# Designs tried in a protein design chat: VHH binders against q9m2c9. Part 5

Target 1, 358 residues: q9m2c9
Amino acid sequence: MACIVEDPQRAGQSNETQIALISGVPDDISKSCLARVPREYHMAMKCVSRRWRDFVCSDEMCDYRNEFNLAESWIYALCRDISGGVFLHMLNPFSSRRSWKRINDYPYIPMREGMGFAVLGKRLFVLGGCGWLEDATDEIYCYDAAMNTWFDVVPPLSTKRCYFACETLDGKIIAIGGLGLNPNAKRTWDIYDPLTRTCKSCSDVNIVPEMEDSFVMDGRIYIRGGVGGSSTAVYSASSGIWERMDDDMASGWRGPAVVVAGDLYVLDQTFGAKLTMWCKDTRMWIHIGKLSQLVMKQPCRLVSIGNSIFVIGKDCSTVVIDVENVRKNKMNGVMVCSSIPKTWDDDIDVISCKSVAI

## First folded at step 20 (VHH)

Design a140
Fold by OpenDDE, last read:
Structure a140 (fold): chain B 358 residues (1-358), chain A 122 residues (1-122)
Amino acid sequence: as target 1 above (358 residues)
Amino acid sequence: QVQLQESGGGLVQPGGSLRLSCAASGFTFSNHEMSWVRQAPGEGREWVSAISGSGGSTYYADSVKGRFTIARDNVKNTLYLLMDSLKSDDTAVYYCARSTYKWGYMYMFDIWGQGTQVTVSS
């Protein structure tokens, strides 16, 4: 539990007779009660009082909810429209009315490609990217899901990056490779640690320059890039080094990847949409099933919640795959899926998808 | 409309002093922490100083500590930065920004001014 050390200096809020969160109830009990309210009502809760707002938007709220096993994961999709505008869509998968909602736009997210998208706690980060001139940037934008607000982040990335891998591991944001102003940047990675307030830059020859995809599994970061995605590497936290990925594993990594309950799934989009799973024991890729092209518009991204894989395609068309069911019901290679219909008529490309638990 | 407008920048010699001002409008100024952020040419944005909504707490980057003083007038909805003992390295565009919170080493801002140029040169 990475205790984000709240700067103790904020404790000097004056003994103003802090109006109780709930009249007649100790604050600790009040907080416990408030933390049990379903996520769908958190927005309304913020309207009750300033203190309620502050609490609901606090990391403490998340801590309570995690402790109570009440955290609810929602899906966030970083999207691009025809104009090149970048925006965020959100899906509450637990809602009876499963629909994507556009989050209020941050007016200043420039039209960029090759951005990193990472989640740390209740915060989503949009990092780096390049404009039309392929000029890499170091800009960081943060969306706080609890606050429902976009922020500019200072300091920026230590290195300007585009088409880089961005992952979170052990409470850290890791930016890997990509293109930048520094010719050597393509073989570098940065570790941003909010807890220690440090940014560390390292280099490794095994890092590939242009990143296509990445995932975290078993405390390791896997990256794929290079020409046609032919180059792969894996970072082991235990060793602190990048190594070559297993060839057998790498050979089947032919599309978006997601980890579900410790297992790696890949959506091969080369000829249709085939879901495959890496079997650690046999060191083989197993065909799980094929998705109908009628239901999904490529390119697709993957995100997992629990035992479900969400396949999110163009216009946020979404197919939900229950991994357990698919494993059990190998009916002739057809996966039983549920679909979430397109909400918007806009031509929207999904850049990346992540889940945020609150 | 929420707006921040900086002023007071200019050319100053090393060792000189400047006073920056930021006029805030469109929100309850006293309810928000305010910060100064600067950006030197070719460099990223650097947090300089912050002040709590009430003005009771002030924070400074190590690079400016002891030289700069942040202040605010909540009646006038104005943020100030008193800069003393200016150095060439202080040359930058200075922005006032509404800060929401600090997360680790990261400062989060939702509103920015247009900035004011400060040039320290002999």
Scores: ipSAE 0.651, ipTM 0.863, lowest interface PAE 0.5, mean pLDDT 87
Fold by OpenDDE, fold request of step 23:
Structure a140 (fold): chain B 358 residues (1-358), chain A 122 residues (1-122)
Amino acid sequence: as target 1 above (358 residues)
Amino acid sequence: QVQLQESGGGLVQPGGSLRLSCAASGFTFSNHEMSWVRQAPGEGREWVSAISGSGGSTYYADSVKGRFTIARDNVKNTLYLLMDSLKSDDTAVYYCARSTYKWGYMYMFDIWGQGTQVTVSS
């Protein structure tokens, strides 16, 4: 848990008789109580008082909820509409009525493509991107899920990037490769470390220029790119080196990837939607099953929560796959899936999906 | 409507002084940390200074420390930046911004002014 080092200088707020969070209750107990409230009610809680709002929106709230194992993961989808507008949709998978909701638009997210999408703590980051008439950008936007607010981030990216890989590892945001005016940007990667307050730019010849997909597994970052996704590389944080990915593993990486309980799953979208799993022991790809196109519209993205894979397609059509059930039923090729129906009529493409736990 | 409006920019000689102002409206000014951010030509945005809602705490970038002073008048809903010993490198558009919190080395802002041009030239 990357302890966001609160600037110690903020501690000096004067002993003004701070109105108790809850009348007659010590603040520590009050905080513990408030932290136990389900996430769906956090918006309402912010309306009670300023102190409640501040606490609910604080990292401290997240710390309490994590400590109590009460953190709830919601899914966020970065989407593009037919006009080129970029926006976020949110899904609470724990609700009785599962439905996607559009988050209030950040008025200034330009019509961009090739943006990075990263999650760190309760914050979502939209990074870089390019427009039809614009080269790669260095702009960073942050959505705080607890605050339900968009922010501009300063300083910007150290390198302007579009169609790059963006992952989080060990409390850091890593931006890898991509396109831009600077030809060298294609073989560069940046590490943004909020803890050390540093941004480092590095170069490696093994970085593929045109990024198509990425994932994190076992503390390593895997990237796929190049013409037709023919190039792969693996980054080890311990060595700081990019290496070539195993050929057998790379051969089956033909679509969006997600890691569930340490296992790699890939949705091959070449001929329908086929879910495959990488078996580390046998070093083979195992066919898990096919998804019906009736319930999901391609192209799809993947995100995992617990033992479930969420397959999110066009218009946020969503299929949920329980991996435990899949593992148990390997013999019959039948995936038990639940579907979340489309809730709007807009034609939207899903760019990327992430989960945020609060 | 929430609005920030900067003023006080202009042309000044090296070693000169300027006072920037930012008028805030549409929100409770005293409840928010405010910042100055600048952008030089061809460069990215750079955080310059911040002041707490009460005005009790002030923060400065190393590049301006000892030369710039941030202040606020919560009665007038106005943010100030006193700039002394100006250098050519201080040439930039200066923006007033509402700051929520610092996250590591990153500052997050939700409201911006239109900016005011400061040019330091002989």
Scores: ipSAE 0.561, ipTM 0.829, lowest interface PAE 0.6, mean pLDDT 87
Fold by OpenDDE, last read:
Structure a140 (fold): chain B 358 residues (1-358), chain A 122 residues (1-122)
Amino acid sequence: as target 1 above (358 residues)
Amino acid sequence: QVQLQESGGGLVQPGGSLRLSCAASGFTFSNHEMSWVRQAPGEGREWVSAISGSGGSTYYADSVKGRFTIARDNVKNTLYLLMDSLKSDDTAVYYCARSTYKWGYMYMFDIWGQGTQVTVSS
């Protein structure tokens, strides 16, 4: 839990008779009550009063919800349209009417190709990127999911990057490799630690260029890149060193990856769409099931919520795979999945997807 | 419409002083923390100073501490930056920005001015 040190001095607002959150109810009780309201109603709650808005948008709200085990994960996806524009989309998977929605850019955020995408708490970060006419950038933008607002972040990235791996680990944002004006950028990685207020830039020869995919598992960051995704590396936070990935593990990383309950799953797209799992004990890839090509169009990205894998494909077509059910049914066949219908939006490609719990 | 407009920039010699102003409109100025951010040519944005809504708390980057003073007039909806003992390294476009919150060493802003150029040169 990245304790965003809220400057306690914001409490010095003037003795104006602090209007109770709820009339006749102590604030602590009121907060507890408000925190129990489902996430879908948080927008409406912000309209009740300024004080309600402030609380709902606060990290304190998230803390209460986490404490009560009421946090709800929504899916966020960076998508590219036909024009090359990049937009943030959101899906509430708990809704009875599950549909993707485009998030408005307010204030205007210049979204670019090759941006990194990271989540810390209730905040989404989009980092770097490039355009046809623009070299790699170092700009950082933050979308607060509770506030439904975009922010500019200062300071920027230490290194201008595009098409780089971006992950979060232990409350830090890690930017790895990518392309940029600096020829050395390909072999560099940056750690942004909000707790220590430090940004560290390091170089490692094991960092691969042209990042294709990354994931975090067991406190380590795995990256895949190079020509055809042939190069892999593993970062350990404890050692601060990049190492070569296990060859057996690397050999099966042939598509988008996601970690579910500590296990690695890959959608192998070499011959159709096959969900595979890395077995840590046997050090082998296990075939879990096949996804029909009719249901999912490439490019695909994966995100997990609980024991479910969301496969997000072209036009944000989404297939939900219950991992437990699929594992139990040992069916060498087509996986039983639920589908979220395609949004009637323009042809869009999913670049990256993350979940945010509030 | 929410708007910030900087003024007071210019050319100054090393050791000189400048006073920047930022006029705010379209929001309750006193309810928001305000910051100065600068960007030198070819460099990234650098947070310079912040002041609480009431003006009771002020914050400074180490690079400007002891030389710069941030102030505000909530009646006039104006933010100020008094810059003393200016150095060549202080050359930048200076922006006023509405601050939302701090995330560690990172500052988050939702509204920016157009900026004012400060050039420190002999």
Scores: ipSAE 0.501, ipTM 0.811, lowest interface PAE 0.8, mean pLDDT 87

Design a140
Fold by OpenDDE, look of step 20:
Structure a140 (fold): chain B 358 residues (1-358), chain A 122 residues (1-122)
Amino acid sequence: as target 1 above (358 residues)
Amino acid sequence: QVQLQESGGGLVQPGGSLRLSCAASGFTFSNHEMSWVRQAPGEGREWVSAISGSGGSTYYADSVKGRFTIARDNVKNTLYLLMDSLKSDDTAVYYCARSTYKWGYMYMFDIWGQGTQVTVSS
């Protein structure tokens, strides 16, 4: 994905004899070297020099690392505490000491609910939401994972939304449905396209009003909402139309969903925690395994990295499931999982989880 | 502490002119792109203008192009907005903001001033 962020500072770099990134080394080689440094050291790299900082934080570095398969995916969790405060937690799943870390303070948005959470490139977006005094907002916040900095985004959302689905597809952020909308606008979605620098607003009767969950699979956006999650719809970017989901597929969508290597997994939390998989060939839901209630605190969210599913529950308690191993060894049994301990903070609800590869 | 402080707002008649100032402190002012953003009552924030760190490049929203001029004094750590031919639609709180990136049509800001009220009324 081409980093679409225009760095306005690039235009004014006067020919000042830019000090080489690395003394005695051509910049192209230096960049290549720097790009190969593990992500855990990027913060330290930013302290070396301004030029290092700029490069590390640049879209160029991100693109380079992606192109050469050097990018490392970290997990980010949008969380709410007991006070209603919203903050971001980060997990490096590759660390020997895997622990959740709270990221620098989110602009304090007291008692925000129903926010969208999207990832595009190296950036996380927190969109919309509602509070005690506001039925819906149009505010957009961006966290740049490379910069480790929060930004306010202008202009705001085209439509104020709360409890809406938020996904990324083909380099676009798509905000779908939600509450707090004009009755006539309840069945609308917005497509934010950074490449064309446009926001397109559309309406479709098949859009469900209150969103509970969403995922992207095979270039389509799936949404679930309504009372008890009874309403589902599928969006195809090619047609621009929302359609009803097939009943057989919709029937098994009974919890958080995640796509791993093209396959849909759902954590059914109705009676314990059961991981199920949608088999495209047979058009059946397959039971993969059960998670022990001892290791997971509901409600949980799912995020995938590679062939692993991260089940993230209350207080960011995390279980890691290798789906390849589970498929090979023990169908319908207790899944062998690794665990990551909860945060030091108690009473944290995980609103949404995403991974960012840098 | 990083801080931006706007000044120069006020009441002006249509067709009039105002000059806004923003004093920056706590960071290397010349290293950052600076922007003006406004918010009209009941409306969202609107990007107005931006200027590169060196001042060599300036950018304007279509709504203000030809009427507003952004400038900066890096010695004084001050950002300016010269507003000419003011219209009623220019009525808003004007904010000075440090901008880092433009993402498509979206601007990203990490530091804001408190804002200064501009009212254009007959």
Scores: ipSAE 0.454, ipTM 0.768, lowest interface PAE 0.8, mean pLDDT 87
Fold by OpenDDE, last read:
Structure a140 (fold): chain B 358 residues (1-358), chain A 122 residues (1-122)
Amino acid sequence: as target 1 above (358 residues)
Amino acid sequence: QVQLQESGGGLVQPGGSLRLSCAASGFTFSNHEMSWVRQAPGEGREWVSAISGSGGSTYYADSVKGRFTIARDNVKNTLYLLMDSLKSDDTAVYYCARSTYKWGYMYMFDIWGQGTQVTVSS
């Protein structure tokens, strides 16, 4: 569903003889051609002309690339340095030179914790958080991956939140909990729907104030919070209700979680770094393997692309795990791992990581 | 250096009028949509009005429609907000901002001024 980006600038384009995107080629064909250009060249494309720039930066470009199955997922890590500054790092996992790159700093996000990090289309959102002076904020920042630009978003969150669960589902941003330690804090969650231009706030008893982790699987949002992660809940988009999470499943959720092709993986960081998988049939957690601390430093975050899990730790140390054999029940297979060495000399903590496909 | 500087704020009585100005520098002013955004004490930021780069299209929030007029002078690189029939609820810091696009109900801005205080009080 094409996010109707009402580009107000489209209305005022006078009949100026719109210079063809490609000389002698109809625009529809031109767009189709441009959409086939690999993502690594999109920056260069934006330098060709204003029309090229506008198209490359448009949602339409993404639509074409999705239609052609040409979308490329890059990894984005929200990070914090020793100064408390928040910044974004990017990794192209398909490049021959796999290296993390720092994205231009957003001027206004100093010293924030407990921020939500969400992806919707080509856009990354940093939501809420707390600082030394504020227990919770309602600020929203957006990074457009195609434009390579940060934006302030208006209006802000309906509710100030910190250490809340933040997920995207069906084109919506969902903010859950994170209203602080106030015992009288309402157990609320918000739904931001850009398509319907609505923001809904709801309450549910299954929502705990402090959220530690969340993931989306099979149209459901799973959340973990409370003291030591003792509380879990599941939201079903189809029913619109919160339910209790399966106890067996909840028992093994002891770290960052990621979903790969419908399967749930968790990095248990309690005693080292153990990758585990939830088996739906047996209702048991299966041990997949242990990761060496030599190649990654905890705490780690997870993101998946295709059949690969990216484990991203301190200083953006990265281990890539191919779980294709695991999925094929060929457990006797050697877990294939590759590592991306740290590129930064500075101590960097990874707060959250997401992938953006363009 | 890219900069926006607001002026014209002040104290006004209910029913009064005020004219805000925003001086832009460091970018091609006429190529960008510009907006006014306000923030009342204890409230979130509220989009007020926008004007296209050419000035041919104007947009208003429902709360100010019929009372406020946005305008621009591209030769002077200046954005204006004419505020008529001011109400107590219009009390806020008013910011000039460079708009990129609207995404659903969300407005995206990349450059802000420092703001100017508007107080409507008897």
Scores: ipSAE 0.382, ipTM 0.746, lowest interface PAE 0.9, mean pLDDT 87
Fold by OpenDDE, fold request of step 23:
Structure a140 (fold): chain B 358 residues (1-358), chain A 122 residues (1-122)
Amino acid sequence: as target 1 above (358 residues)
Amino acid sequence: QVQLQESGGGLVQPGGSLRLSCAASGFTFSNHEMSWVRQAPGEGREWVSAISGSGGSTYYADSVKGRFTIARDNVKNTLYLLMDSLKSDDTAVYYCARSTYKWGYMYMFDIWGQGTQVTVSS
């Protein structure tokens, strides 16, 4: 992921004797040291000095951590409460306490439905949606995970969208289909490229208007929508064309999907919670196992970290599935999973989940 | 409390000039890049101009380059936008916003004013 170079113009800070990051240590060494600090302490690090804060919050920090293979993925859940309020919850899966935490509320996120949720680098984006008064919006909000701060983004979406597919591919945010005031928007997708500073809008007849689910696999974007999820399409970035998804693959896409180490997993929630895997070689869906309804509350969303699938349901009830272990044990039975209890009593619905690595 | 308050908007004829002001409070003004953003009726928000915390660097959208001048007084905690050679297309609500950083073509803002209406009409 090409870290978009923050405009070096912050370099014009005057010859003020740049106080060393660490006294007596060259900055390059200091940065290397700071980058090795576990993510859970980054908030504390920001309190040390302004320079520390700036560095910890910089893309440079992410670059160092990536280079050192120290990036830690945390899970972020876009949630809705009973009041209709939208907020983010965060889970550090590496923590001993493994508890969900509510992120500071952005005061201006209106009650919305049908929002896109995307991750680029250390940034989470909440895009579009519809409210009581608006059929669709073009507003973009960004949460910087390093800064722990919400931002409004300008410019807004090129097209107002709700219930659209939103994915990231090759450092770009792609907004696909959805509902809006513009009937033509239903068969359009927008490509937002921060690197090139461009937004491209395209149309394709294969784009389904009502999006239910999407995922990225092998450099392609898969979308499902239509009445009852009957329509699927695949986008290839190389060709820039949408094609119909193969029927054999589409037939098993009956719930939230996640890609783990290049393999597609789907949680079929029609009759319980069944985890299935698409086998590329045989072109068959393989039953992996079933989840107990006692440990999760539907509807669930999926996110993957490493070889683990996190199944996140109501109230952020979380089940962790190690796919390697499950594949090895071919147990036609109930999957043994670890669970993360909910930390609050309020009823919340999970809209979408993403992971952010820092 | 962090607050931005715009003023100076109004009705002006094409070719006219306006000066917008934004009073900042509740934060160290000089430490932050500030921007002007406008929103025309029925249109999305458009970034207009930005100025670094020190005032040493200024940036303009192509649509306003050469006509608008952004400035700041860090002693007064005030941001300014001098608008010359105004056009009908400049009609919008103008917002003062605290900018954290530019990310590609995207500007990130964490604080907004209430906006001031600028109307350019004959």
Scores: ipSAE 0.587, ipTM 0.837, lowest interface PAE 0.6, mean pLDDT 87

Design a140
Fold by ESMFold2, fold request of step 23:
Parts: sequence; C-alpha cells; structure tokens
Structure a140 (fold): chain B 358 residues (1-358), chain A 122 residues (1-122)
Amino acid sequence: as target 1 above (358 residues)
Amino acid sequence: QVQLQESGGGLVQPGGSLRLSCAASGFTFSNHEMSWVRQAPGEGREWVSAISGSGGSTYYADSVKGRFTIARDNVKNTLYLLMDSLKSDDTAVYYCARSTYKWGYMYMFDIWGQGTQVTVSS
C-alpha cells in the first residue's frame, strides 16, 4: 500500500488532467467537493485514485480549505523518549476519542538537543540542534502533514545553531541566537525561506545567546533569554528592528507562553500552576485561575486552537483550558478545563508543540 | 526492477572537471524529472541540480551555478552532470534520483542510484 502512495508517475510534470476526478463532473466542481471532506478522512481519500491522492496532498486543497474557513488544526508534538530518540506525536483535538498518535519515524532524526520546531503552512520543520559528541548543525528536517511524509532533501540553515528561538513570521522561519561552534552565531538571527532558497544572517546587540522561550504576537517576535530569563527583546517585522520589551509585560513572563486571538497567556508554575493573561489596557497581568488537576511536572508546553489552550506535559498528558469567557469578559475568574489521556508510552518529554491547519 | 546506476566518479585535482552519467532502466525515463543529489562525509543530503523530463528546464543549487551543467539523453535513457571548476567542497557521493514531489528547493524521491564517489584533492 505504501508503494502505491510513492508511485513514480506523480512527478511534477504528470499529465493526469485528462482523467476525471469524478465521472461526469467537471474537475473544478469535484475539487470543491473533495476539499470540504473532514481532515480525518483524508488518508482514506488517498486510496481512491491517483488523481485523488495528488489533490488531497496538494497545496491547492490546503489553500482552498483555508480560504473558506474549512481548515482543521491538529496538534503536533516534538518528543524525546528515555533513550534520547526524537519523534513526532499528533493529536486530532476534534476526534471523539482525542488520543495522541505516533508519526512514522522515517527519516530517523538523530539524537539531538536544542532543536528548533516551526510550522510553515502544512509543513513542520525540525531545525539545527547538537548531540552529546556532536557540534551544532545547520540540518533541517521537514514533514508534510498533508502527505504524511518527510522530505528527502531540505536546504539547511546558513548558521549552525542549537538552543535557539525559532518562530514563523510573514511566511518565513526565523532562527534567533543560540549556541554553536561559530562565535558569530551567538547574537545573530537567520531568515529562512525554503521556497526561494533564501537564508539571510543578520546580527543585533539585543540578542543574547542563552535563549529560553519565544512567542509571536501582533507581527512581532518576543524572546526571553539570559540568566533566569533576565533578558528580553522584541523583533518587529514592520520596522525590521529589535527593541526592548516592556518591563511590566516582561515581569510576568515566568513560564510557557501562548497567544490566543492576540492576547498573551502565561502558565506560571512558581508557587503552583497559575494561568495569567496580559491586559493591554491596564498594562497588568490578570490572574485567570489555578490548574488544580494539572500535573506539576515540567516542562509543559502550550499551544492554542480557537479559544482553547492545550497544556501538554510529560508523556503528552494534556489539559485543555477554554478561555472564551475570559476573552469576551463574560465571567471573571472562570476557567473551564478538560483532560486528554497521556500516550501509551511512558517517560516521554515534550520538546515543543505546534498546530498545523489543513 | 527499476534501476539507476551512476558512473564517472573519481579523484580529480582542484579546478578540474568530471562528467557523471546515470543509466536508467525499468521505467519511461522521458516522463520524469531527474535530479543529482550529493552527500559529503558526515553531512546531510544536498540537492545539486534537476532537469525536466523533456530536458527543456534545468535548475541548479546556488553552490554549483555556473560550474555544473545537467543534461539528459532520452534516447539512451541517461542523465548527465558535467562538473567544471571543481573545489574541495564538491567532494561527496553523487546520486541520481527520480523526483516524485517538490516544493521550492525541497524534494522527495522514490528511486535512488547506488552513488558514485567524487573526490577533489591534490
């Protein structure tokens, strides 16, 4: 069955257009119908015909679904097992069972630390990193979530990096700071565009080499680094410059962060697990609530879908927090939670989590 | 059944030239875009060049532009890479590969040759 998916007739100059997608139906109408099928059935659609497989895996289908608000976000977790092996888990949060599933390990990602993890469209990127006896690398692995396949060749970063901040902004992947063999990498950042093979390396004194966390909000990349997270900076795509982060805003960034509809949330695990939100109007952090059922084990990672924050910890144990009421100011201090069971495997650390909409 | 077989590798001095060949069998060669991919010791795979099924379009990595030329002979079912002005950085195993999908400069391949070693050293 895997052999059929890898049919060599799928080369980029295939002339499959003369075979109808659906007998007696123009192709543009057929594509409109196929693009509306829920994502959980896309794997089965690939088995119908060669032309169906090509369309389901295409950028055209993904673009159609995004344009018409049909896209469904699934969560992907970059994980490490007890032996140091690196792999992906995925979660369909809309499934009635809501369970984590392991993605095929081929190609095998080497046992590395300090890797970047980013999303661009339907594709997940694992960037850089270093091993116990291995220096920092510029290698990149790319997984296509629609094709459920890894690319065989991916252009590398221009600068070898590990333990760096990695974010997507304006259709490009930005790799910021970190550690490496090259002393110039400490205060540099790369702009990586896989479509154009463009990778630029710039420097700025506001970038510190010890990256701890980052997030994107309102077209800006926020970074936190240094001893105890003492250094913060902000990159603005509109101006192309780095600035100092607001001191009041920075003071509450004491744990994993996520942005929900333009609002910043932070899970502060100092003296208990507390979810807080930055209020732009008052310039103060607002206490949302405590996560009484949350496992206190770090590291926890945050990802959002709609008005839901997914808190993902050890073994992919997951708590889902609905912040709709907080965002709409309907209820003060109310926090609605649900849980998703951990994976079948034990002793899995979650390195990073992202969502991919298709 | 389907096979790709590279030849023409070897030891060459810096500034020298080599011509690699790849014999294809077991499929309709002219219907497929073909690529050269290289892998230096201890490094990841690097896409080098690609050519359309008809031979009308050619593509090159920045690292080899102006120095390498890709060509194909659809009668003999053979892919070529003419490598000029070779540098020590060009030392690698060179593979011919059949493309199944591409996005920008990222490639998926279903069939690979065994590879041929190119070494640029004095």
Scores: ipSAE 0.608, ipTM 0.846, lowest interface PAE 1.0, mean pLDDT 82

